# VH-VL binders against o27280, part 385

Target 1, 266 residues: o27280
Amino acid sequence: MDSMNVPEVLEIKRIVEESESVKTFIFSWDFRREVRPGQFVMVWDFRDEKPMSVSLIDPVRSEIGISIRRVGEFTDRVHGLSEGDLLGIRGPYGRGFELMGRDILLVGGGIGMAPLAALADEATARGMRVDALVAARTADELLFLDRLEAAGVNISTCTDDGSCGFKGFAHERLLTLEENHDMAAVCGPEPMMFQVMRILDERDVPAQLSLERYMKCAVGICGQCCLDDTGFRVCAEGPVFWSQELSRVREFGRYRRDPAGRRVPW

## First folded at step 17 (VH-VL)

Design B156 (framework fv_bamlanivimab)
Fold by ESMFold2-Fast, scan of step 17:
Structure B156 (fold): chain C 266 residues (1-266), chain A 119 residues (1-119), chain B 107 residues (1-107)
Amino acid sequence: as target 1 above (266 residues)
Amino acid sequence: QVQLVQSGAEVKKPGSSVKVSCKASGGTFRSYGISWVRQAPGQGLEWMGRIIPRFGTRNYAQKFQGRVTITADKSTSTAYMELSSLRSEDTAVYYCARDDQYEGHFDPWGQGTAVTVSS
Amino acid sequence: DIQMTQSPSSLSASVGDRVTITCRASQSISSYLSWYQQKPGKAPKLLIYAASSLQSGVPSRFSGSGSGTDFTLTITSLQPEDFATYYCQQSDDTPRTFGQGTKVEIK
């Protein structure tokens, strides 16, 4: 069958501890299975399988990195693993980011900075000017600042509590930033992404947004991956969408669906 | 910009222990490691081990396993290296250095702490 | 453990010379290789990381190259302040290991 849909059992080569709740797991990767920023893989601990965004893509070193936040039973088990332990990896899946123009704004919230870190590496390698707005609840939850700085990215931070950088939300910080960009990429909590999208749309900046809704289906046939009023399957047609596509989705930024399919307000 | 400041020189007797401190300026540890590297007089650099202070994760070189203990106190932004059962061969300058988790390079370095083991 | 071997152990050079130092790993380390400069009585200073990336503030006469097992540090047009001992270091695996050092001396 299709080798991309069969999990490969890979050894954890290195673990990077990003914060008390986030680790990046680095694996040797055969780049005959191409991986692009914005795509995800299914991570299998031989008991459960969950989708995770790729946060490091290094074809020169033949390595990928997957950043995982500890939020439940599966992620808690994975966080208990050590270098040398094994995980199953299937994929990649989904539509990745497209890069155009000379400069790009990245807006990341929490773990949403993970796919944007991989994108920052590709954008800087292409010679683009990269500005990043990194948002979190507290300073301890700001992710990838050292990696972004090493890549030559211009960084702005904001925290809800004011413990680092601007005190407030990402969209409030964005309103104080004057520079225009040829494009933007946004990933984080859906309410944050909705507010950021509105501002970028008013500034006529084309934006791509990554939706990481409760995705258990990696092959695009599962109803859990479908957006309400457009028929989009996030795992097949996303997770990356242009802002023009999302502006017509009533569900985006207003409500989500629980595992039983019920509407839950943000 | 992070700076690392180490404790002062020590003269110790054989069989005793030494504990060297390494304080990060700015008062807060980020998600970086602190590695300890020693250098005996006229010799090269020898890695002893590391800690990621925010998480307490630590690794030791096999040669020092059982004699070295690396710890960190988040409230004072200070990492420590304790070496026990000291021998004359442990006479060296001991350095702490920031250990980048992705690349593994060391920058910045502490100024070094001279430890002399003699009677 | 990954062993790092430098060549030569020492060399004599004059100001203005091109100096080349090599470093060999006992197994492939990809590009996880850094170079340091150390002057007597001082802590080492990072020059190059990721085999070829120049550290901020380091003069452009320093360059690194190589991948896998064989690496080179080059100093183009040696300056008086460059007389020092140079070390390579691998970070592909734990434990981290250093080369034995190369002393660059006045000819």
Scores: ipSAE 0.690, ipTM 0.851, lowest interface PAE 1.9, mean pLDDT 87

Design B157 (framework fv_bamlanivimab)
Fold by ESMFold2-Fast, scan of step 17:
Structure B157 (fold): chain C 266 residues (1-266), chain A 119 residues (1-119), chain B 107 residues (1-107)
Amino acid sequence: as target 1 above (266 residues)
Amino acid sequence: QVQLVQSGAEVKKPGSSVKVSCKASGGTFRSYGISWVRQAPGQGLEWMGRIIPRFGRSNYAQKFQGRVTITADKSTSTAYMELSSLRSEDTAVYYCARDDQYEGHFDPWGQGTAVTVSS
Amino acid sequence: DIQMTQSPSSLSASVGDRVTITCRASQSISSYLSWYQQKPGKAPKLLIYAASSLQSGVPSRFSGSGSGTDFTLTITSLQPEDFATYYCQQSDDTPRTFGQGTKVEIK
């Protein structure tokens, strides 16, 4: 059996509080199992398993971080854990981000900033110029600003209520930002990603977008992570897709699937 | 840019309490912590405790547990450290400092508040 | 609590000298170690974090090394403004703990 599909029981080494609803759980990791930004792991609390994006990758310290937003019973239980408690981790799974060129734009909304924080660390370590547009409903929900600042990232913020930075949506703020980037990476709510993708396409900036959809199985043995027209499965082909791949998917930015597989509008 | 500005020097009697303030410029706290570190005359640095102001989470060194209370007011971007049941041994300069949650280093520091406990 | 032992407690040096200060943790702290400089009457100043990362604005003559339990701060060519007390600090666990300090004095 594939060692990647066997859960490793790991001790929570440290917990970082990112917001009222988001925590980052840090674990020691054996980097003989390489992890790349944009990949995810299955987190097992010995009752249920859920996919979570890796938000910190530190081979020097032999640590990974997993950022989790509190949205239901599983995540409520995990948020109740303390340093020293145990969780099962399987993976990594999925296609990670690819880096190219000298300049990268990151556009993150809410928890979508988690995989982009890991990418920002790698891009900065490679000597790339990194610009990040961090979007949230309010200032208190902006994530990873201190990490991005420490990494030397040029940060622009955007809040719906105007409590920090530009007042408005990510795509509206993007229209006012410098257009000269070799590539972009985008993660957040699909409607936001769709609008951002359209602007980047007009600017001829190649973009990678991460789809954090509901999944039943991390190894792609079920249909709940399947995209409609193309037959893409997020856990098998994704979660990271180039904009040219997503431009042909009718459901992108228009509807999602609930746990039963039914189409639900955004 | 973040600057931390502390309240002025205090002279207190044994058994009283002191409350020192630490105001962050720049308007709003982010997700960083504020740690309190004291230094007695001619002595080294001693960590007392911290708060993450946005979330109201605080923890304290065991030596000060029960005597120290660290709080924050987000509306004024001000953190506070209150130390009760003062003794002459509490005579020190008290510093606040920004505490990075990922790295745990302290930068920037407040200018310090001298607290003298004498009868 | 993680105990930090710093050595030497004091040293005398001349301008231009290479100065080395060591810090030992009672248990492994990976690279969660910072170094601070403090001058009389002033707040401490961050020099190095993550054992070896130079803080922005700090002169390149300062460097840090080490991991696990043993750490070193090096000043390659001591300048007049470097006569000060230096502290190491661990951030792997709470409570945060400091070394007892090393006073660098003019010879």
Scores: ipSAE 0.652, ipTM 0.834, lowest interface PAE 2.2, mean pLDDT 87

Design B159 (framework fv_bamlanivimab)
Fold by ESMFold2-Fast, scan of step 17:
Structure B159 (fold): chain C 266 residues (1-266), chain A 119 residues (1-119), chain B 107 residues (1-107)
Amino acid sequence: as target 1 above (266 residues)
Amino acid sequence: QVQLVQSGAEVKKPGSSVKVSCKASGGSFRSYGISWVRQAPGQGLEWMGRIIPRFGRANYAQKFQGRVTITADKSTSTAYMELSSLRSEDTAVYYCARDDQYEGHFDPWGQGTAVTVSS
Amino acid sequence: DIQMTQSPSSLSASVGDRVTITCRASQSISSYLSWYQQKPGKAPKLLIYAASSLQSGVPSRFSGSGSGTDFTLTITSLQPEDFATYYCQQSDDTPRTFGQGTKVEIK
């Protein structure tokens, strides 16, 4: 437990290249510190620290994986590392996904597939039927297709430009999928998640959604994560929320916060 | 599902080089790797190296470092293995195989390319 | 490099027999081990990965077990199409390495 709040310096055991902009870094992990799908860790390159979702959880091999998209200075430096190099890891943090029923729908957009890949592994290990709707702007940005296929997941794809699978957005593809599920898990851009949540609510499918902006709140770095309708005190309860909780938040899917804390439309 | 199709048999003289191709069906590479494995007549399997065609640098077995070059052309979904300074002991069937980045197992395999090095 | 050693190098068996092949790694490879079947003139075929996971389409008479350094492939009730050479392969480290092979021959 004590090691959750102190960075442990770990060696990069393996690097998996998921796309031109996404890599998964695999580390040996002591599972006396339990980790569940939907939780995140703080990754420290000895200069800056950023929250990253856990995308692989393998207690049999004593390994975790952390998937990182290249979007700025910190992630550019981390992407330049090699197997054998060191990173500081602390955590895990946050509320993970809960599984129920016999079948689950995963809906992921871009890097949002990272925590859902870990969830897919757990769901298939439990004998659940897993359907995944994987969405991205282009075919080259679809993530984890090989890993999901190997796990026996039933995959549907959609791309904004039509370069792979259905041409359109995740919610448009979801409308063409008629199977009901016992539950769903959703992770991706907030506007996508809002549209998907509305469809799942109309179908009476309970859904859990993971909000990236709440990862900082779970570790007390939360200047931007407070929601008007629920008050600024919700910071420690993410990143995973039930759809019923989010349906009462006017801000979800409609507004974000700027550095001054003002509401700005998506 | 991906299938791997290799170029045809080659007969080469000692000291020359050979370049074997491995084309993935379906038009575009995904995030998997391509490994090259050879098998001399009556012998076992020997891993030579791999590449991740869309992104990565090639990794080589030390025994072949300096003589083998593995490349990929993403536009044609084709991986290549070039072996230089050929010797008679390089006579073998050369296979490409899809390399799962997480598990490291090989599936599917190409059909194999026989390379014979003789005068 | 991680050395992989198979035992036996060859065995003779009859249809219906239970066949056991072992594979030993020179250092711990966790469960990063695969088993392949190869018939004369053909490319190898994946049977088992992650030490014990059966590849889709492979008959259930094939099973794998073990972890760390010692691994086993078992074929229950050997069939005529199972006479082949079997290879283990580690994927825990680079370079990837194979066992020397076990030839299963008709008695």
Scores: ipSAE 0.620, ipTM 0.811, lowest interface PAE 2.1, mean pLDDT 87

Design B16 (framework fv_bamlanivimab)
Fold by ESMFold2-Fast, scan of step 17:
Structure B16 (fold): chain C 266 residues (1-266), chain A 119 residues (1-119), chain B 107 residues (1-107)
Amino acid sequence: as target 1 above (266 residues)
Amino acid sequence: QVQLVQSGAEVKKPGSSVKVSCKASGGTFRSYGISWVRQAPGQGLEWMGRIIPKFGRANYAQKFQGRVTITADKSTSTAYMELSSLRSEDTAVYYCARDDQYEGHFDPWGQGTAVTVSS
Amino acid sequence: DIQMTQSPSSLSASVGDRVTITCRASQSISSYLSWYQQKPGKAPKLLIYAASSLQSGVPSRFSGSGSGTDFTLTITSLQPEDFATYYCQQSDDTPRTFGQGTKVEIK
């Protein structure tokens, strides 16, 4: 392996608390290893290693940020760390988002806003107009609103319970929004992404969707990493895919895989 | 759109404690910090510490460690700063301010609470 | 602690003047530098953050520049409402620290 596959031990420079369950860890980064929005890194706590999307990319300050949701033993340990503590980072890995046009739409659900926040920074720096639809179960689970606002992003919110913005699901809110985007980028729960993709296809808006399941395959940890009838491996060809590719995948939005590789409905 | 409103002026004796409140309004379900900054008469600004009200974690300047306690009640959107073992040198205007977690700048600020420590 | 030093400590100026205030950090703070304006009896007001980003609602005659250790606040054409004390503040490390202030007074 080259230098990209050797973990670097980095000091946690800052921690941003995004919600009760999400923190962003910020590190100094040597941009001789270029990082693009939509790529991920392997985070190593000196016991276990897990893939995490890059949520902040700042080459001027030489910093990256990694947003982590607390969902299990590894993430619980990482959430217990403080500024000054050390983590191993290797990568980046995977295909990032591609920006095109002048007017873009971002649709994020929950932690899926993390890679989209990095994309929003790049798009606004290029002078693009950015509309973001930020969706969550409740208002307290909406992520990155202050950061998106500071970047000049036009924000719409959507919560299942109606506690902030539109009451309902992301795709229902999208039906009420302006249709004039040159591209879209989507990241969140797979059922949400499927519904959003269908609407964007109807509007003839090219969309990129980030499928973060199976990312562990990218670093040699074998899992169920093929997408149904296309034969795509998310870790090898993703995690970002164009909607034209995903519209042909019968599994996308309908089934997930259990640890044994069996189809399970959403 | 967040506005910060602080409790009123206080006169305290040396050795006592003071607890200043800072109520946030106008903001909706966002993650921000609340920093406490004091200013003695005719002097500059001195940072004391901060809390993230939604999550309850506080950080303090070493100078105030052991004497200052910063807390928050997220149900009322109110942050508190308690300073104990007061000395005449603690006479100052105490400000709360919204602390941007990414950039670390302060905006908006509360109106300030004058605390006078005298016998 | 990172020490912030402002220059000058005070200056006298007339309406229409161009004024500059400098701020120096004891170590590199990248662009984690903010400028505040404070009028007598009032709370400080944010003017500039990230060394050069103008806060919404702040007049364009205010500008910030610099990176690393050396920073400048410029007021291009001083107005009557600009007579105040100005503070720089670093947010690269904890504790957050302020410069000692620069008082801009009527000449």
Scores: ipSAE 0.697, ipTM 0.846, lowest interface PAE 1.7, mean pLDDT 87

Design B160 (framework fv_bamlanivimab)
Fold by ESMFold2-Fast, scan of step 17:
Structure B160 (fold): chain C 266 residues (1-266), chain A 119 residues (1-119), chain B 107 residues (1-107)
Amino acid sequence: as target 1 above (266 residues)
Amino acid sequence: QVQLVQSGAEVKKPGSSVKVSCKASGGIFRSYGISWVRQAPGQGLEWMGRIIPRFGRANYAQKFQGRVTITADKSTSTAYMELSSLRSEDTAVYYCARDDQYEGHFDPWGQGTAVTVSS
Amino acid sequence: DIQMTQSPSSLSASVGDRVTITCRASQSISSYLSWYQQKPGKAPKLLIYAASSLQSGVPSRFSGSGSGTDFTLTITSLQPEDFATYYCQQSDDTPRTFGQGTKVEIK
């Protein structure tokens, strides 16, 4: 673990343009530091540091990929970089996904497909059958479809506006699909994940959900997290949690908190 | 499936320019690049440059820098390669091909456009 | 620029023969290597990508191997339709570069 908390300055080896707002940055990686799907790294541009999920894990080529959506000043600066430029990377951090059974379902929304793309690669390499439900607001925001198809994943799509696949939300599409999975992995906007979790629970499918807001807690930045319905402080092991751990948390999928601790609806 | 269809053969005089088109179907402009590769009679394959049509970014081989311009029209799903200041040595078949961003392999290929530079 | 060199530049073989073509990169390209087949008057056809991944629809007698700087394309039992020119191509860096080609001719 001695190298996990020290940033390594790495050269951007390759940049993949995923969409108008998403790029994947590929780096050479020393796999003596194991990386699992669902883990994240801290990306440092020498001004600010942000957690980013690992979206590509390739020990044969000694490479990792990190997919970043352009949403603010930090990510705007990183998107302006070119191959050959340098970034600081430390990690990996957090609890990754656990694969079990033979048949798995992936449900991803927007950039939430990033950690699921890495998971799909591992699952297919193990000979598992993988079904993916890929959701976005519009067709332009659907991510990794060609990569998933190349891996042999069975893909269903849905968009809020109907521009690709099923017109509607991920949970609405899921209700129309036959259930035959040993586990599910879910990542995307929290309201989407909550609705998907409820359906999977009703179908008795164990699910793992990746919660972006818990990534900093996993590296000890905030120490303890207080969940609204328990009144107890819970040390977060995130970002991946089992649905059983989240099913009794009232705030999950319903509201978040502003800097003053006030409830803000999703 | 994705197909690439190129414009027809051209005969050009030395010093002129040629613009070859490559029309794509099946969503090729969403997440793929388009590379241009030429082949002179009896010779091997030579990469000229590429564009990622969705983002308009083009890269060129140094040999063609200043003479080649690769562009894309997203509304018609068409990429273009324009080569100026033509010489007899530019006589070749010009191919467009889909360029996979992760792996960098080329598939599918257009059928090719023969360009002959003669007096 | 990464230079790609193929060996041999040409070879003669009979139907049923095992044919091996080699490709060497001037620097390490990991496994970012593809193999193409080209028949007279036609566009190249992708056979192998990522050094060893067989393209869908390509016969299993074709296989690729290697990493770093040294790569091979093998045809285990040459068929009449396999007489063609074969090219390797690196995609580790820009510009993309091809080998000079290997012509497989009837003995």
Scores: ipSAE 0.682, ipTM 0.836, lowest interface PAE 1.8, mean pLDDT 87

Design B161 (framework fv_bamlanivimab)
Fold by ESMFold2-Fast, scan of step 17:
Order: C-alpha cells, then sequence, then structure tokens
Structure B161 (fold): chain C 266 residues (1-266), chain A 119 residues (1-119), chain B 107 residues (1-107)
C-alpha cells in the first residue's frame, strides 16, 4: 500500500528564517520513503493543504526541510507556528532532477532556489562543480546564499534593483557568465525560466526546468496540470522537465491556464 | 571569510548600561545569525541571545529578557549588544560569534570585550 | 532548557596520549552538538560541529562521535598545543547551552 498518500503528523523540529517572507521548516523523516531534489510534498495545517518543494534532504540526520514563502492565508498561518507545533505531511510527489556530467549550472529566482538548494547538496556530494545564479528583486530577497556557500558552490547574484551583484534580470546576467556546463537546472518565475532556457539551448546545454506553479494537483487527478501540446501532467510526470520536452509546449513562457483551463497571458 | 571585530574594554558603574559592538569584515551580513555569549572570570560560557542582522529579528535567553537588547546596522555590518541595570555579577568577557542557522554552531568568534562593573 | 554535562571536569595527560571527553544532554539533541577549544585569554575555537564534522583547518587527530544524548570528543596523539579547556554546545533548542568545560592539563 502506497502510504505516501496518507498524511503523517510531524512535529516542527526547527525553523530557519531565510528572509522576511521565507522560512524553512525541518522535520524528522523516515527515509524508507525516498526523497529526491525536485520533488514536493503536501503540507496540511489541519484546515487546508498546499504543495511545497523539499529544500533540504538529510538522510544522516533523518530530516527533511520544506521552504515556505508567505503569500496568503495558509502560508500566513504556517509562518505563525513555532518549533514543537504539528503539521501534516504527505508525499513526496513528482519526479526529481537527474544529474549528469561534471559541471552543473543552477539558475534560481526567488523561492525557486528552494529545490535547487537541495539539488546543490546532492551535486556537491557527487563531486560535481556547481555554479549558481541566484536572482531576486532585491538583495534582501536572495535566498540560500549561506547554504550554497557552505556547500562549496560558486555563486553569482542578480537583483532587479542592483542592490547585490548584477543589476538586471537573470537571463541578462547569464549572458555574461561562463558557457561551459554539462547540464543546467532552472526554477523560478516562468518568464524567467523561458528566457534562460532559450540561452541554454543556444549554448547546447541540456537543462531541466521545474514548473512549480502547477503543483496544486498533487497526484495528477486535476486536468489543469496537463500541458497543451503534450498532455503531460505536471504533478505526475513533472514538475521537472528536460528543455527538449518543453520546446514542443506552446504554453511554456507564453501563457498560463486558470482553474477553468482558459488561457491567460503572462 | 568573515572576521568579527569587537569594541574595546569598558569599566562601568552599577546601575549603568553598556553597549558592545561587533563589526563583521571580510564579508557582508547574510542570513546567518550573530550570537552573544559571555564568560565571567573562571566560569564557563553563557549564551545571551542572537540576531539575524539581515532580517532584524532578535531572540534572548530568559535570564536576560528585559535587560538585554541586541540590534544590527546593515549599512556598517555591525551588531550591538546593550545590557542595562548592570550589577557586579555582569563582570565578564562578552563575545559575539557568527551563528549558523542550520547547524547552530559558532564560527568565527570576535576577540571578546572585557566589561568590568565596579563601584 | 537543555542541560549539558561534561565528564571529566578536568584531566591530566601526556603528549602522545589518547584523550576522551564525554558530553551528556538532558534530552535528545539528535546530532546538533559542537565542540570548542579555548586557551587562556582567547576566544573559543570551533573544532567539531554536527557531532562528527571536522571544521576546516582543524587537525585530523580531533574527532567527534555520538547522537541523541551521549557524545564524545577524542584527541589522538595529544600535542603540546592541545592543552586547553574544551566545551560542548547543543544547538537543537533555544537557548543554546554549553557544558561546564573540561580542562586538559599537562601531567
Amino acid sequence: as target 1 above (266 residues)
Amino acid sequence: QVQLVQSGAEVKKPGSSVKVSCKASGGAFRSYGISWVRQAPGQGLEWMGRIIPRFGRANYAQKFQGRVTITADKSTSTAYMELSSLRSEDTAVYYCARDDQYEGHFDPWGQGTAVTVSS
Amino acid sequence: DIQMTQSPSSLSASVGDRVTITCRASQSISSYLSWYQQKPGKAPKLLIYAASSLQSGVPSRFSGSGSGTDFTLTITSLQPEDFATYYCQQSDDTPRTFGQGTKVEIK
């Protein structure tokens, strides 16, 4: 029996404050239920349930971390919790990132750095050279810089306002960075990911991109998780896709779908 | 490559307050914390509280709640610890230390600031 | 508060000896334990974090082990510069708490 679909009630062991709007909640985890970077879990506060990416995977301590940005009623309630309080967790769900080669580029925007932080830990443990481009609106919204530095990652930063690193957008900064990577992993706002993917494609760098905005359909039973041209269910067949899979999807980077399935431009 | 440099020794009267500074150099404040730890002569280490300078939130040990205030100035990469209503038992060396949020270990440490409370 | 108790409070050793210091937590702290070395007039220096992870630049003769409530710092082939006071510290809960210290003295 697939016990991943039954929520476990877990105690919040530790809370890490990543920014004014982002916290990482750490739980003890039984690693008989394997967790890979790029996968997500459903977080239940006993009133509502939302999908969240796994941002820390530590089998030595038997712990996982889940990073949550404060954006609405559910996340406001969760951010009000303290160590020792309880949350329901079920999963993991989705396919994770695959690693190949010796050199990887990570490109993350905002909370999209959360699954990439877990991936950086795995890539480093495998002996890969890791370069990360971390993008945000302002310096105070850059995430996981201390974790990436501790993991030995080569960090470049990019802020819209120029308060840290390059002044401009992630794709503009990427044009000024070294082109030699065996693969890339990208997670962040979809318009950013589309522009980054185009550059990586021109450089013949295979990229994996995480389409986290579609995670509201945790196990693929919701039709809104399907992509237009391919029929892929993001929560069942993603959220991580190779760039060659997304190159045939007209929706990616151009429009999104509302809950009724109607096209809405970015 | 962060280094922490503290302000110099202080001699204070009972009932006064002291404010010790801790300047981070070699790196800007990120999402790490700065903890304050004191050590009375011949005694062990006692944690007082911490701040995450980038986001401004401070936490204090209950023993010092109401007497200690920990602040930070991002523009100068400096953290401060102010202890009020000084008593002779507050005579100690006060250390700041970089506090890793994930592991909770302290590294690096400042060189220490000797505070003597004497009539 | 989590209480940390070290054993012994002091010990005498000779250069080349194997030294073992124990730290006990009043409740489980998983592996959230660090070890520090302090010499007279100096700030503490981190040796070990996460119970067993050696800090960069620290000699390999230092090692840590343990989980839950019982932890050990081991110094193999004690050197003259290792005579110091050693402290354990838990980071599982706030407030952060330290052991009382173990003074390693020359015989």
Scores: ipSAE 0.660, ipTM 0.805, lowest interface PAE 1.5, mean pLDDT 87

Design B162 (framework fv_bamlanivimab)
Fold by ESMFold2-Fast, scan of step 17:
Structure B162 (fold): chain C 266 residues (1-266), chain A 119 residues (1-119), chain B 107 residues (1-107)
Amino acid sequence: as target 1 above (266 residues)
Amino acid sequence: QVQLVQSGAEVKKPGSSVKVSCKASGGPFRSYGISWVRQAPGQGLEWMGRIIPRFGRANYAQKFQGRVTITADKSTSTAYMELSSLRSEDTAVYYCARDDQYEGHFDPWGQGTAVTVSS
Amino acid sequence: DIQMTQSPSSLSASVGDRVTITCRASQSISSYLSWYQQKPGKAPKLLIYAASSLQSGVPSRFSGSGSGTDFTLTITSLQPEDFATYYCQQSDDTPRTFGQGTKVEIK
């Protein structure tokens, strides 16, 4: 059965070591199954399956890349793999980014730069001017700077500790940057995205934000994909949302939910 | 912009070993590889192996496996290539070069280290 | 290992000439191909990567094309500083491998 809901076992062609905690795994991909920036795949290590954003999309080379941060048992096992080893890949899933206008601002925090790196490639290929604000806790955690530079992206950095670029948070750095963009795309920790969204709304810049919410199913029928009482399903209606859609979500940027469904502050 | 500076020329006896250094300086913090490439007098370029200095794991061309060891000292931003059991055909200029993890091209290159094996 | 075959091994040209150098891979390498220029006594210099992407600072008279197994480096209107040896290099697989080189000599 030729279906994107059946995992395909693929060989790891190349591993790029982005930082001490992030690796990009590159696979040959049949682009008869189209992949767009902002979409995700389910990665299966033959024990567990987890959603991961696609960070490289190259139809000319017939390759995709998946960037994975080491945060727990599953990701520790995947990080232990070598070129030539096998992983199951199912998808792609979700709504990707939409591009409009001539100028785009990318604002990424930590691993949130992964889907934005793929978007930067597409935007530059379309002839758009791309400005990227790359944020992390330290210089060592800034991701994809070499890829963005090679693509001709105008890069600004900020780190919490001041080890590279502006010392401070993404929204503080954004206040010092040029205000004229036709659109923006934002991905990173939810509190960062909330603050950035507010500034972009004040500048009348339409923004798309990608949510890294916990997901239990790829088709959106599971309640774990929902955002508060609005009923938005990240895997079916997301993970990419327009800022206007997120303005209707009461918990966005304010609190998260534990496994029992209780509100806990960020 | 990153610059690579190598150690000076060496004259070695057959059967000995040589250790060449490659110090990276300048540029912002990035994740990159360092490849070692040699060139015998009047000959072409031959890739020997590679290390990601940040993580310390090296891989080698099969021809040199067992004789070459590539290491890195992250605290000094220096990579090393040690070649053992030297023979006269190991006489060459040895280059280090920054290795792009995505594309695999080499830029920048070190200035080269001439190693002469003679008795 | 992937073998890279360059042709010609050498060529003679005059300033102002169009020079074409070819590189053939023993198996498909997609577009994972780079071109380097080397002058006597100097380290190689990157000209082109990803088969056709011109490295910053390299004159526009240099261009690369091709994909799969067949690749070409073209120099339009050859300049005196372009007399050098040129190498192709594949990065699709390990080990990385180079062509044998093409020496561009003055006529």
Scores: ipSAE 0.709, ipTM 0.849, lowest interface PAE 1.6, mean pLDDT 87

